# Designs tried in a protein design chat: VH-VL binders against q9h9l3. Part 46

Target 1, 176 residues: q9h9l3
Amino acid sequence: PRKMVAIDCEMVGTGPKGHVSSLARCSIVNYNGDVLYDEYILPPCHIVDYRTRWSGIRKQHMVNATPFKIARGQILKILTGKIVVGHAIHNDFKALQYFHPKSLTRDTSHIPPLNRKADCPENATMSLKHLTKKLLNRDIQVGKSGHSSVEDAQATMELYKLVEVEWEEHLARNPP

## First folded at step 1 (VH-VL)

Design uf5 (framework fv_unasnemab)
Fold by OpenDDE, second read of step 2:
Structure uf5 (fold): chain C 176 residues (1-176), chain A 124 residues (1-124), chain B 107 residues (1-107)
Amino acid sequence: as target 1 above (176 residues)
Amino acid sequence: EVQLVESGGGLVQPGRSLRLSCTASGFTFGDYAMDWVRQAPGKGLEWVAEIDSKAYGYTTYYAESVKGRFTISRDDSKSIVYLQMNSLRTEDTALYYCTRHLSYGSGKYYFDYWGKGTTVTVSS
Amino acid sequence: DIQMTQSPSSVSASVGDRVTITCRASQSIDTYLNWYQQKPGKAPKLLIYYASSLQSGVPSRFSGSGSGTDFTLTISSLQPEDFASYFCQQSDSWPLTFGGGTKVEME
């Protein structure tokens, strides 16, 4: 009975200059990488910048997108009571307008043993792409079609699994 | 020292009810999921039920053999886990162990501490 | 449900013997397998967790190996206090399930 999921969100730009990051896609995978959730999400505000080259989001994806409030409810239902793994996950939670308990959060962008394993400075913030390449010998976020949140969530989970035992023990001794 | 002490076992007739208790000490009870595991005389171990910690919303899990009949609950303020057993059957006869369920995040669970057990005998 | 099959159900051995117990899962459980020892009239005791991790205080003569569907508990040199029943248990998915047990008895 695994109680861990990985999440990755794609955001588009809203607001007057498109500087507000709004949730436009959310993917959640379980410990095995199976997709539990993957939906396009319609922001409550007008989209000014789809950020397609990064987000992969296009206007056509918003035609039948799930309204934010509905999607948020669905996502929270999945996350509740779970350990949530993500990369720079504070951005995802911010976009979700939801804050998961710190004790149940795992951010692969802030796990020193993971960086160490990748021969990176422990205190540096490395990209998911870099860590995935170094540690999993896998290329993600390739091309110009934007990111795949499912792929990124899966990669994030796989990265965490590499240091799970060590990190969970560390957290047990040093609870946040 | 971690200690788990079961109580409430006894002899009952089929169809009757019984409530087991397990009193825990020596650790932060509320941080751990707790399980009941039973062992019929001369048989192997059978997982019965689990109740998760508060952090996981006290989610409960049951073996199919006891679903709808057994209810696991806990009182963290008293460090007690309960097993309400209704509609008891002869096949429920067993030594019932209370166990602490330890995990490291993903679901890598193991029972690192066990009580001595309490005997439940269902017989007409 | 994931079925756990242990073999043998019983084994006769002598002190000093190498004893091997096998546990097979009906489907892959990765390394989510634990081993327990149970002596007569006593509660089970955790020996190995996560397939190969030795629980604190357990003698080094005990070892666990395997992943996926096939797992092994090995006692390198059986001691008098090792005569007991042993159980595997999967924690991959609900419901949690145990193997049928293996009784190690004196030859």
Scores: ipSAE 0.029, ipTM 0.597, lowest interface PAE 6.1, mean pLDDT 92
Fold by ESMFold2-Fast, scan of step 1:
Structure uf5 (fold): chain C 176 residues (1-176), chain A 124 residues (1-124), chain B 107 residues (1-107)
Amino acid sequence: as target 1 above (176 residues)
Amino acid sequence: EVQLVESGGGLVQPGRSLRLSCTASGFTFGDYAMDWVRQAPGKGLEWVAEIDSKAYGYTTYYAESVKGRFTISRDDSKSIVYLQMNSLRTEDTALYYCTRHLSYGSGKYYFDYWGKGTTVTVSS
Amino acid sequence: DIQMTQSPSSVSASVGDRVTITCRASQSIDTYLNWYQQKPGKAPKLLIYYASSLQSGVPSRFSGSGSGTDFTLTISSLQPEDFASYFCQQSDSWPLTFGGGTKVEME
């Protein structure tokens, strides 16, 4: 049986002027939206910019965070062999230093039927917040303390479920 | 309304063959994988075979106990799924149910509609 | 193959009772677990899918819980029409496997 999960990661700034994005939190949910994984992750490099306004990460979260190499192993064990859903998911895979097969990857920022349902141009890259409000009538990423990667992963799975049958049929006829 | 109607059961001797049919109506047949599940008299349920939808290449799966002897197939134009049973054994005696599950969605792998079943009795 | 063990094999109960049925998988199946009801002489009917999702038209007195290896089906207040056999079924991997069943009988 085909298994599907949704992922959302939070990144902090490392390297010169905090310009490098390093993984600092990862949330993975199953098809129903139940949490399979949600951990703060300690980057191997010094954090220059917590990007708290977006990431929700603060210095206190790093004290008990799982080291990157350990977290990466745990995450990859969950993702391997599954259909993985995300929004602009290439950023998450880049932060994980991971290659996931394109045939098992679903990116809700690049699914034309989903944009069509939201009354948006099919080739536009719409934010998760906008699609979730338009199609699910739900406000996510609210407040000033940063985003919840759990909330984002759950919203992403629900968005994909709206077009799953149509999109899976399309992919079967037009393999990536 | 969703309906699944099995036919083709009967009394047959060990080593012989029998073909079961299941005619579906009331839904988009091509979106569903089709399964056969059997139940021996007074016993529990045993999954036998599955054939997936055209979108997934009509992939077939079999329980080890029937592999090499049973063949599942489908005709989407007629909304029928078949189970060709060869080299029948006494332990194949059971009520055979036809059921469906949506071909899409990992959380939707469940049998929501079942036929009434067709009885297969393998006896010398 | 994943083995599904149900307990009890049978339970005697009265209308209004809370009935719990347990299903244990021989290895982790996450939440890929369904529950079916079967009345004598009839085909099985889906009650709960994906461990805890209630099928449309099924009364709210039925609920499912669990993840990993241990799962429970609960009937909060047994009704006359609930005397039946109940089966769990894993959909984590092929071959699909069912529990041995639990018969809920009138005491």
Scores: ipSAE 0.256, ipTM 0.718, lowest interface PAE 3.3, mean pLDDT 91

Design uf6 (framework fv_unasnemab)
Fold by ESMFold2-Fast, scan of step 1:
Structure uf6 (fold): chain C 176 residues (1-176), chain A 126 residues (1-126), chain B 107 residues (1-107)
Amino acid sequence: as target 1 above (176 residues)
Amino acid sequence: EVQLVESGGGLVQPGRSLRLSCTASGFTFGDYAMDWVRQAPGKGLEWVAEIDSKAYGYTTYYAESVKGRFTISRDDSKSIVYLQMNSLRTEDTALYYCTRVSGWYRTDYYYYMDVWGKGTTVTVSS
Amino acid sequence: DIQMTQSPSSVSASVGDRVTITCRASQSIDTYLNWYQQKPGKAPKLLIYYASSLQSGVPSRFSGSGSGTDFTLTISSLQPEDFASYFCQQSDSWPLTFGGGTKVEME
């Protein structure tokens, strides 16, 4: 599997008091940062809290959103058999109700060489915003408009590319 | 075509305030982050402040030497970026340049200052 | 803050000479380094971005190299219009910092 993509998802609150995180947008980019998928997704449950400050999602985005079951099928077709890069990616996979093989998963929140380049403790879990600021000199996830999952996926791929050679060599010697 | 024109410089006493303006033309101003860079007489370049575009929430950044004293802001409707300078010191004496920040836009992977104005001179002296 | 140390402070050269300017970062900045040229009484002009990418309109005699902490700007065959000051600048981390500059002057 030599194909590589980066993913970032936005969640809204469903269930009692909006405490359940449900998928409401997913963006996937290729190695060069080109968008392969970017759709608003309609959860099967009533949206209690749009979490707009963080998600960037408003009611109008749901009008023509792709139903969850259909979106999930489209997304899984793109991810299957590829190396998938994300930041705290377990949250994205959980929202997708999907298991991706550990050998094909790259989580930029758990790559010690990346933290080292950012002058952060290797064992610390750093936010995507912090690593992007430190290593790419770029602000993401700013203002009151909410996060752009395309922006986050692109930043995540670029961060991984900074350590790709070193980390792939490490994984070849130390398979997960 | 693409231009940045600074104004507002002058002679001012220590402890006073001054506001610099930079008017942009020939490009879509609101899409770009904007910086102020200064140069003391006969010295090198020193980055002062940056303000991001609306898409990035107008986030501001400052050099430690000016943090708390200077404020960068912008008015996209007029294509102007401002630098409000308070509690001025003799060490703030410099030619102040306004610059446009460009980069690889789709991925935003790297940034550089590709357009510079001619500068406006600030002299802080008693 | 990331300290940028630039050397030499000045160099005397003749037309046709190869000129090399170095820039060292106090910590790794990967390839997030830019080079600017400044002629007397003029604003700086971008020459090279992302360590080695030549800005449109800049002559090919200018080249940049390096990654991590050590960077080089090279002018392969100096022309009369190249007598100027040159500055490196890191864009890796806040605050943005410049090298002290190198003045390339006529011998």
Scores: ipSAE 0.005, ipTM 0.472, lowest interface PAE 15.9, mean pLDDT 87
Fold by OpenDDE, second read of step 2:
Structure uf6 (fold): chain C 176 residues (1-176), chain A 126 residues (1-126), chain B 107 residues (1-107)
Amino acid sequence: as target 1 above (176 residues)
Amino acid sequence: EVQLVESGGGLVQPGRSLRLSCTASGFTFGDYAMDWVRQAPGKGLEWVAEIDSKAYGYTTYYAESVKGRFTISRDDSKSIVYLQMNSLRTEDTALYYCTRVSGWYRTDYYYYMDVWGKGTTVTVSS
Amino acid sequence: DIQMTQSPSSVSASVGDRVTITCRASQSIDTYLNWYQQKPGKAPKLLIYYASSLQSGVPSRFSGSGSGTDFTLTISSLQPEDFASYFCQQSDSWPLTFGGGTKVEME
C-alpha cells in the first residue's frame, strides 16, 4: 500500500478584488498525524484580502513566508506518489496549481460511508468541522483566530482512518 | 428526461469572441461538475474546460490550448453553463459539446461524462 | 499530460465479429478510464466507466478491461448499430485527455 498523507491549505485573496484564492499556508501530516510540512507561503501577487477570520493569515506571517514557487516544489516533493487525503481537496490542489492523480486522492467531503457514520446524508457535503465533532468529538476551527491548517489536516486524516478499510476496498472493487 | 442543450455557436473571425451556453434539465444541475469538450471536423475529442460544483467553490480547469482565452462559468439558478471564448483562433473551430460529469460528487471517485448535448458549432475563419 | 494512444485507428469488421480496441496511457491511471461511442453526426455516448463498469442501458456485448496503462474495449459480437467511432478517456489527472479514436467500419 502507498504512503498516505493529509493536506490542508489556507488561502488569501489576490487579484483586483481579492477573489483569487492564493496559497498562503500549507500543512501536511502523515498517517500518524505528525507534521511533515507547515509553512507560510508568499503568493506571487499582492494580497488584497488576508481572509484572516477564516484563514488565520495575517500580514506579519508573510514577512518571512516561503515564496510560492519554492513552497510548491517542496510540497509536490512530499505529495508525489502518495495517497493524499484532504477535505474538499480540489481547492487545495488548485491553490497549489498542482493536480494530484485522482486515483491517489481521498476527499473526506465525498465519502458516503463517512457521512453515514456521522448520521449525515451519504451524498451530502459536510464540513470538516461538523464531521470532526460528530465522529471524533473534537472541536476544530474554534475562535476568531482563524483555522489551523495543521489541526484541520490532522482531523482530516483521523476521519479518513475511520473508514479507510471500507473505502479502500470500495475503490479497489471492479466489476467481474 | 436528462438533457443538455448547447447554443451560441456561429461563424466568427479570428480574434473575435463568442459565448456558448448550455442549458441543463432533468437533473439537479448544481450537484454536478460541467465540462466542455470540442471536436474539430473529422478529428477526435478534446477536453476544453471544467467547472466544479458549488461544493468545490466552482473551481475551474482549462486545457492549455484555451487557458487565458476561454472562461467557463455557470449559473445554477438557471441550470446553465457558459463558455466565454475570447481571442478565437482558427484551430478553435469545432463542434462544442457540453457534458455532465458524474461519479465522485455522489457515491464514489469515478469520473465520467454520462450526459452529452448535441453540440454547437463554432467556426473561426477569416 | 497523460497521452492516450488508441489502436487501431480503424478496423473493418463484419456483423457477428469480435472486435477489440486497445487504449494505452503514457502513465498509470489506475482504472480511471472511460469509453465512449460516437456514431456519425451524433454526440458521444458513455459506454464504460472506471475501466470495466458498464453504463446503464449499454448492451452486455460491450465490455471493458484493464488497469494501469493498458485497457481494452471488447465487442463480443458486433451488431449493425455498433459501427461507430470509439474513444477512450482518462480521468485520473488534469488535463483530461482522450484517445485518438477508433473507427469501426463495415467490411
Scores: ipSAE 0.005, ipTM 0.555, lowest interface PAE 11.2, mean pLDDT 91

Design uf7 (framework fv_unasnemab)
Fold by OpenDDE, second read of step 2:
Structure uf7 (fold): chain C 176 residues (1-176), chain A 123 residues (1-123), chain B 107 residues (1-107)
Amino acid sequence: as target 1 above (176 residues)
Amino acid sequence: EVQLVESGGGLVQPGRSLRLSCTASGFTFGDYAMDWVRQAPGKGLEWVAEIDSKAYGYTTYYAESVKGRFTISRDDSKSIVYLQMNSLRTEDTALYYCTRSGYTPKWDYFDYWGKGTTVTVSS
Amino acid sequence: DIQMTQSPSSVSASVGDRVTITCRASQSIDTYLNWYQQKPGKAPKLLIYYASSLQSGVPSRFSGSGSGTDFTLTISSLQPEDFASYFCQQSDSWPLTFGGGTKVEME
C-alpha cells in the first residue's frame, strides 16, 4: 500500500537563449501529500533564464542548491519501484534525464476518466490548474511569483486519487 | 484457472525451523505480489508477509510478529513463493495460506487463496 | 498499526434476512478496505475490494459501502450458503491488518 508518489519539477532555461529546460526544483509527495523531497537543484549549465514567473525560481535559490547529479540520485532512489504520478510527467522525466517504467507511470494530463469527471473532453490535455479548480475546488499557481512544486505535486496526487480505482483497473486490463 | 498449492507444513518443536512453499499456476506469476496469511485454530486471519514482483525489486514486508524470524522469497522461474520460518514459537501455530495480491501495488487485496498448509509448534 | 474493529462478532439470522456487518478502522484508510467470506474448513474468498467493488462471480446481494474509517458489508437477502465468517482487511498501510471477523449463524 501507498507505493505511490507524486512528482513535480520546476525548470529553468539553460543553453543558447535559455531554450533548454533544466531541472531547478523537484518536489515529491507521498499518497497522503506528505513531502518526501523538496530541493532546489543546480543545473550543470549556466542558467540563462530563471523563468521566475512560472517556475518561482530565483537566483538566490541556486546559492545552496543541490548539484544536479546528486539530486538526481536522491530523486531516483525515491522513485524506484514506485508508481509515479505527475502532470505532463514526461517533462519532469526529461529534465531528470530519467525514464521511469511506463507501467509504473501515471500522467494526470492523459487520463480520460479524469477529464470526463471535470466535464472536459476526454482526449483533451487540460492544465493542472484547471483540473484542480474543477475537481478539487482549489486554486493553485496563483499570483505572479511562480507556482509551488509541492502544491502542484499534492494537487496532482489528489486528482489521481479521484480516478485511481477506475484507472488502475483499466491499466490492469490494458497494460501499457 | 488460478491455483495456489501450499506445502511444507508439519509438527515442530519451539525454536525449530520450517520452510513453506506455494506453487502457483494459471497466471503470470511474476507480475503479482504474493502473500502469506495465517489463521490460528479458531481465530481470525493474520497477514504475515508479502513479497513484491520483480517490477518492484522483490521488496518484502513483514508483520511485526514475524520480523527477524520469517523470510519470504520467490522463484519466478518456478512460480513458487516460499516462507522460511525460523525460531518458531507456539503462537506461530496456524494454517498458513498462500495468497495472490493485486496486479498493482495498490491492489493489496487477496483475490486467490490456496487451501493452506498446517504448521503446529508444540513441545 | 491500523486496527480494524468488526461488529458484531457474531449474528444470528434467517434465510431472507438483511444482514449488516460493520468494520471500523483506527484511522482513515480511504477506500482501501476489502471483505472476505470464509466458510468452515475453507479458504477465505474475496467478496468486495476497494470498499464497494464486487469481485467477479460474487452474487449481487453482497454490497460494500463506506470510506474513511467506517465501512459496511451488507447481504440484502441472506441465503443458506451465506452462513459463514466474514472479515474486513485494510490495504492502506503496512502492516496489512484484518478485522476480528463476524460469524453469521443460522437462527
Scores: ipSAE 0.041, ipTM 0.628, lowest interface PAE 4.0, mean pLDDT 92
Fold by ESMFold2-Fast, scan of step 1:
Structure uf7 (fold): chain C 176 residues (1-176), chain A 123 residues (1-123), chain B 107 residues (1-107)
Amino acid sequence: as target 1 above (176 residues)
Amino acid sequence: EVQLVESGGGLVQPGRSLRLSCTASGFTFGDYAMDWVRQAPGKGLEWVAEIDSKAYGYTTYYAESVKGRFTISRDDSKSIVYLQMNSLRTEDTALYYCTRSGYTPKWDYFDYWGKGTTVTVSS
Amino acid sequence: DIQMTQSPSSVSASVGDRVTITCRASQSIDTYLNWYQQKPGKAPKLLIYYASSLQSGVPSRFSGSGSGTDFTLTISSLQPEDFASYFCQQSDSWPLTFGGGTKVEME
């Protein structure tokens, strides 16, 4: 059976001037939106910039966070062999230092029918917040406390489900 | 409009072979995984075999009870899925349904079924 | 193999009754559980997929719930056309397996 999950990661800034994006939280939900994984993750490098306004991550979350190497193993065990849905998902895979097969990857920032339903140009890269508001009539990423990766993963799965039939049929005829 | 029509069932002696066919219409056959599910007289449902679509490499899967004896295959140009049944046993006696499955979690359920074709294995 | 146990094996009910059928998996299957209806002499029909999603064209009196190992199919107000057998099926892992079925028959 072809299982499907949705992922969203939060990154903090490490390295010179905090310009390197390092994984600091990962949330994975199943097809129905139930949480399969949600952990704070401790980067192997010193955190220079928590990027709290976007990540929602604060120093207190790092105290008992799962070390990167351990968290990566847990996450990859969940993703392997599954269809993985995300928004601008290449950023999440890069932070995980992971290659997921293109045939099993679904990026809601690059699905023309989804943009069409939202009355947006088919080739534009629209934000998750915009698509969720237009198509699900729901506000996400509200306030200044940072984003919830659980909320983002759930919204991503719901957006994909709006075009799943059409897009899977397209992919079957035009394999990546 | 979606239709699945099974054929090829009959009465056979133990140890012999039968080939079942299922002709599909009303949808893009090549996009879907196809399955065989059987039901012994007065009993419940038992999944037998699945064949993936071309996009997923035509991978085949079998129930342990039929592994090595049954072969599932498909001809996308004719919209037909086959079940070649060798070394038949009395326990294989059942109504055999052809079902449409899918290539995603949403489609990984049997949304259309044929009427079935009866296979009776008896001496 | 994941074994699916349905209860009851049969239930006698009247039109208008609330009918509950349960399905238990021998190990966690998350929400990868489908429900089918089979009327006498007919092929099965998909009612609910992935534990709680109602198939297009299926009346809203049918609902599914559960996750992990315990699942429930509910018919809120039984209609004459609902007297049938019901089967659960897990899609979590190979081989795909069905419950033994529940026959809903007239009282």
Scores: ipSAE 0.016, ipTM 0.621, lowest interface PAE 7.1, mean pLDDT 89

Design uf8 (framework fv_unasnemab)
Fold by OpenDDE, second read of step 2:
Structure uf8 (fold): chain C 176 residues (1-176), chain A 123 residues (1-123), chain B 107 residues (1-107)
Amino acid sequence: as target 1 above (176 residues)
Amino acid sequence: EVQLVESGGGLVQPGRSLRLSCTASGFTFGDYAMDWVRQAPGKGLEWVAEIDSKAYGYTTYYAESVKGRFTISRDDSKSIVYLQMNSLRTEDTALYYCTKDYPRYSGYEFDYWGKGTTVTVSS
Amino acid sequence: DIQMTQSPSSVSASVGDRVTITCRASQSIDTYLNWYQQKPGKAPKLLIYYASSLQSGVPSRFSGSGSGTDFTLTISSLQPEDFASYFCQQSDSWPLTFGGGTKVEME
């Protein structure tokens, strides 16, 4: 019953050279890993680079994709008031053009106890794939078909759960 | 100071209805989930129902023992949480506490309790 | 539903005694367990949260431990004001459930 969700977004390249990261898929899972949201999203601008090898996004996924503005509204409705967990989550929020309160944000790429648990330097930025393998003995983002945002969101949540109590206590003493 | 004051308890016959109220003060009522917890005479605590805050769409949760019979609701403008109890049974006899749900991030702790209101269901 | 089993149901002890109360969950609840103290004629009071975190204002003689399915509340040196009932409660899953309670009474 925890008021916590994990989010993972896939981005495609827009703009003149495809350097602008635009939201193309968003997945949100609850504390138990149940999928609350999983939609392909149509960027407002023309897609120049699908970044398929990483994003898993193909042109066919955009045929019936949810327009960005509509999707954004749906996603924000889910996120509002909740603790949002993500990995390098600032990218997701940026793509969403949304700013979630810092006090309600958890970024697994910046949690020293998590890195410590994975025998990694506390101040290093480790990949979701690495942490998931080390701490959950699970392989994610395998193959050449790109990421699964649902899988990544679930992994992110599971990782956070490993250090949740410790980190929440830390944050309570050291509010952002 | 946080205060929770329950009211509406009484003696009723089986099958009848009763409405409990809990008036809250001392905190931003609308920001917190509210719960009802009951305690039968000489027995332990039993969670009854919860209503979440507006931010979470006032989602409600119920114990299986009261599903379909009890309805929890709230009026944030009045800082009141209600428990509508229908089709009352003898086993519903208990002291009913109103509790504030303190969200320690992802946690659920009842940090404040009212004094309770007594419900007695008897023929 | 997650069943919470407390033991013992009652314990007789004297002032100064070490008192241990256990709570077992029917399935893993990680550390999402709270302990409450209830004195006769009073409402419950939050004592421990997250299995081992002491609620503000609670004396240090109280401590909680455990994770997964087995949890323990310990009173290192029982004081006169500690004679009460104690309840564990899981906050892992709906519906929320309490243990059956443990009454600490004077020997």
Scores: ipSAE 0.035, ipTM 0.619, lowest interface PAE 4.4, mean pLDDT 92
Fold by ESMFold2-Fast, scan of step 1:
Structure uf8 (fold): chain C 176 residues (1-176), chain A 123 residues (1-123), chain B 107 residues (1-107)
Amino acid sequence: as target 1 above (176 residues)
Amino acid sequence: EVQLVESGGGLVQPGRSLRLSCTASGFTFGDYAMDWVRQAPGKGLEWVAEIDSKAYGYTTYYAESVKGRFTISRDDSKSIVYLQMNSLRTEDTALYYCTKDYPRYSGYEFDYWGKGTTVTVSS
Amino acid sequence: DIQMTQSPSSVSASVGDRVTITCRASQSIDTYLNWYQQKPGKAPKLLIYYASSLQSGVPSRFSGSGSGTDFTLTISSLQPEDFASYFCQQSDSWPLTFGGGTKVEME
């Protein structure tokens, strides 16, 4: 039977001028919002820019972080064969160096009924923070110490649940 | 609003065949997986078979006890799901329910059930 | 196959009683568990899905809890219309399997 999870990743800057986004934290929650996975991840390349204002990641988080190769294997075992929900999820899959089937992918930044429910243009890409405030009356990504990928994954799952029945019906009629 | 109406049950001898039908109304039939669940007289529930929607390739699944003997199929144009039962055994005697399964949680829950059709396999 | 063990097989209770039914999986099923009610001569009806989510139209006196291998269905204040059999069902893996059922009798 198909299972559904939500994912949110945090990236740090590696490579020349810190312009390459490398996975540094991943959180995965189940349908009820319970945490299935939440680990700091050590990139294989030198970290040039922690991007702490957004990622919440600092040098001390890297001390006991799981090496990328091992973390990737653990994460892919959880994602494979499941419906995976995320917000702008292509960025997460890119950081994981992973291809997930489009038929099992749900991107809350590209679901027209969700934008319609939020009184936003159907084809606009709205931020997770905006949709969560508008539809769930909840503030996320508050404070100056960066985002919580657990909080973001939980909010993403709750947003998807608002349109799940309607959107799954649409996808059945219009398979990707 | 949602209705599932089973038909095709009856008395049949061991080794014979029977085809059950379930006519659905009140929802977009082709979008949902459909299942058959049976209940022997005075006993509990046993899942028999499932057929997925077109979007998931009409994939079929069977309980081990019926694998190779039963075939589930569907006709989305008529909103009907079928259960073809071959090589029937006395232990197949049961009330057969048609169920609507919506994988909204990526797990299968049966949100609507028909009233069932009785199959009795006896000589 | 995942075996679902349900207890008790039957329970006698009075109107207003708190009734608890338990369901145990032979291996972890996370929260992929549903509860159904079946009244005499009727088809089953979905009460709880995904261990703790109440189906639309089901009275709030019904609640589900648990994760992993141990699950409970609770009726906080039994009503006459709650006389029925109750079944758990796992949706974690194929084949889908049900518990043996619990008959709630008003005796």
Scores: ipSAE 0.061, ipTM 0.664, lowest interface PAE 6.5, mean pLDDT 89

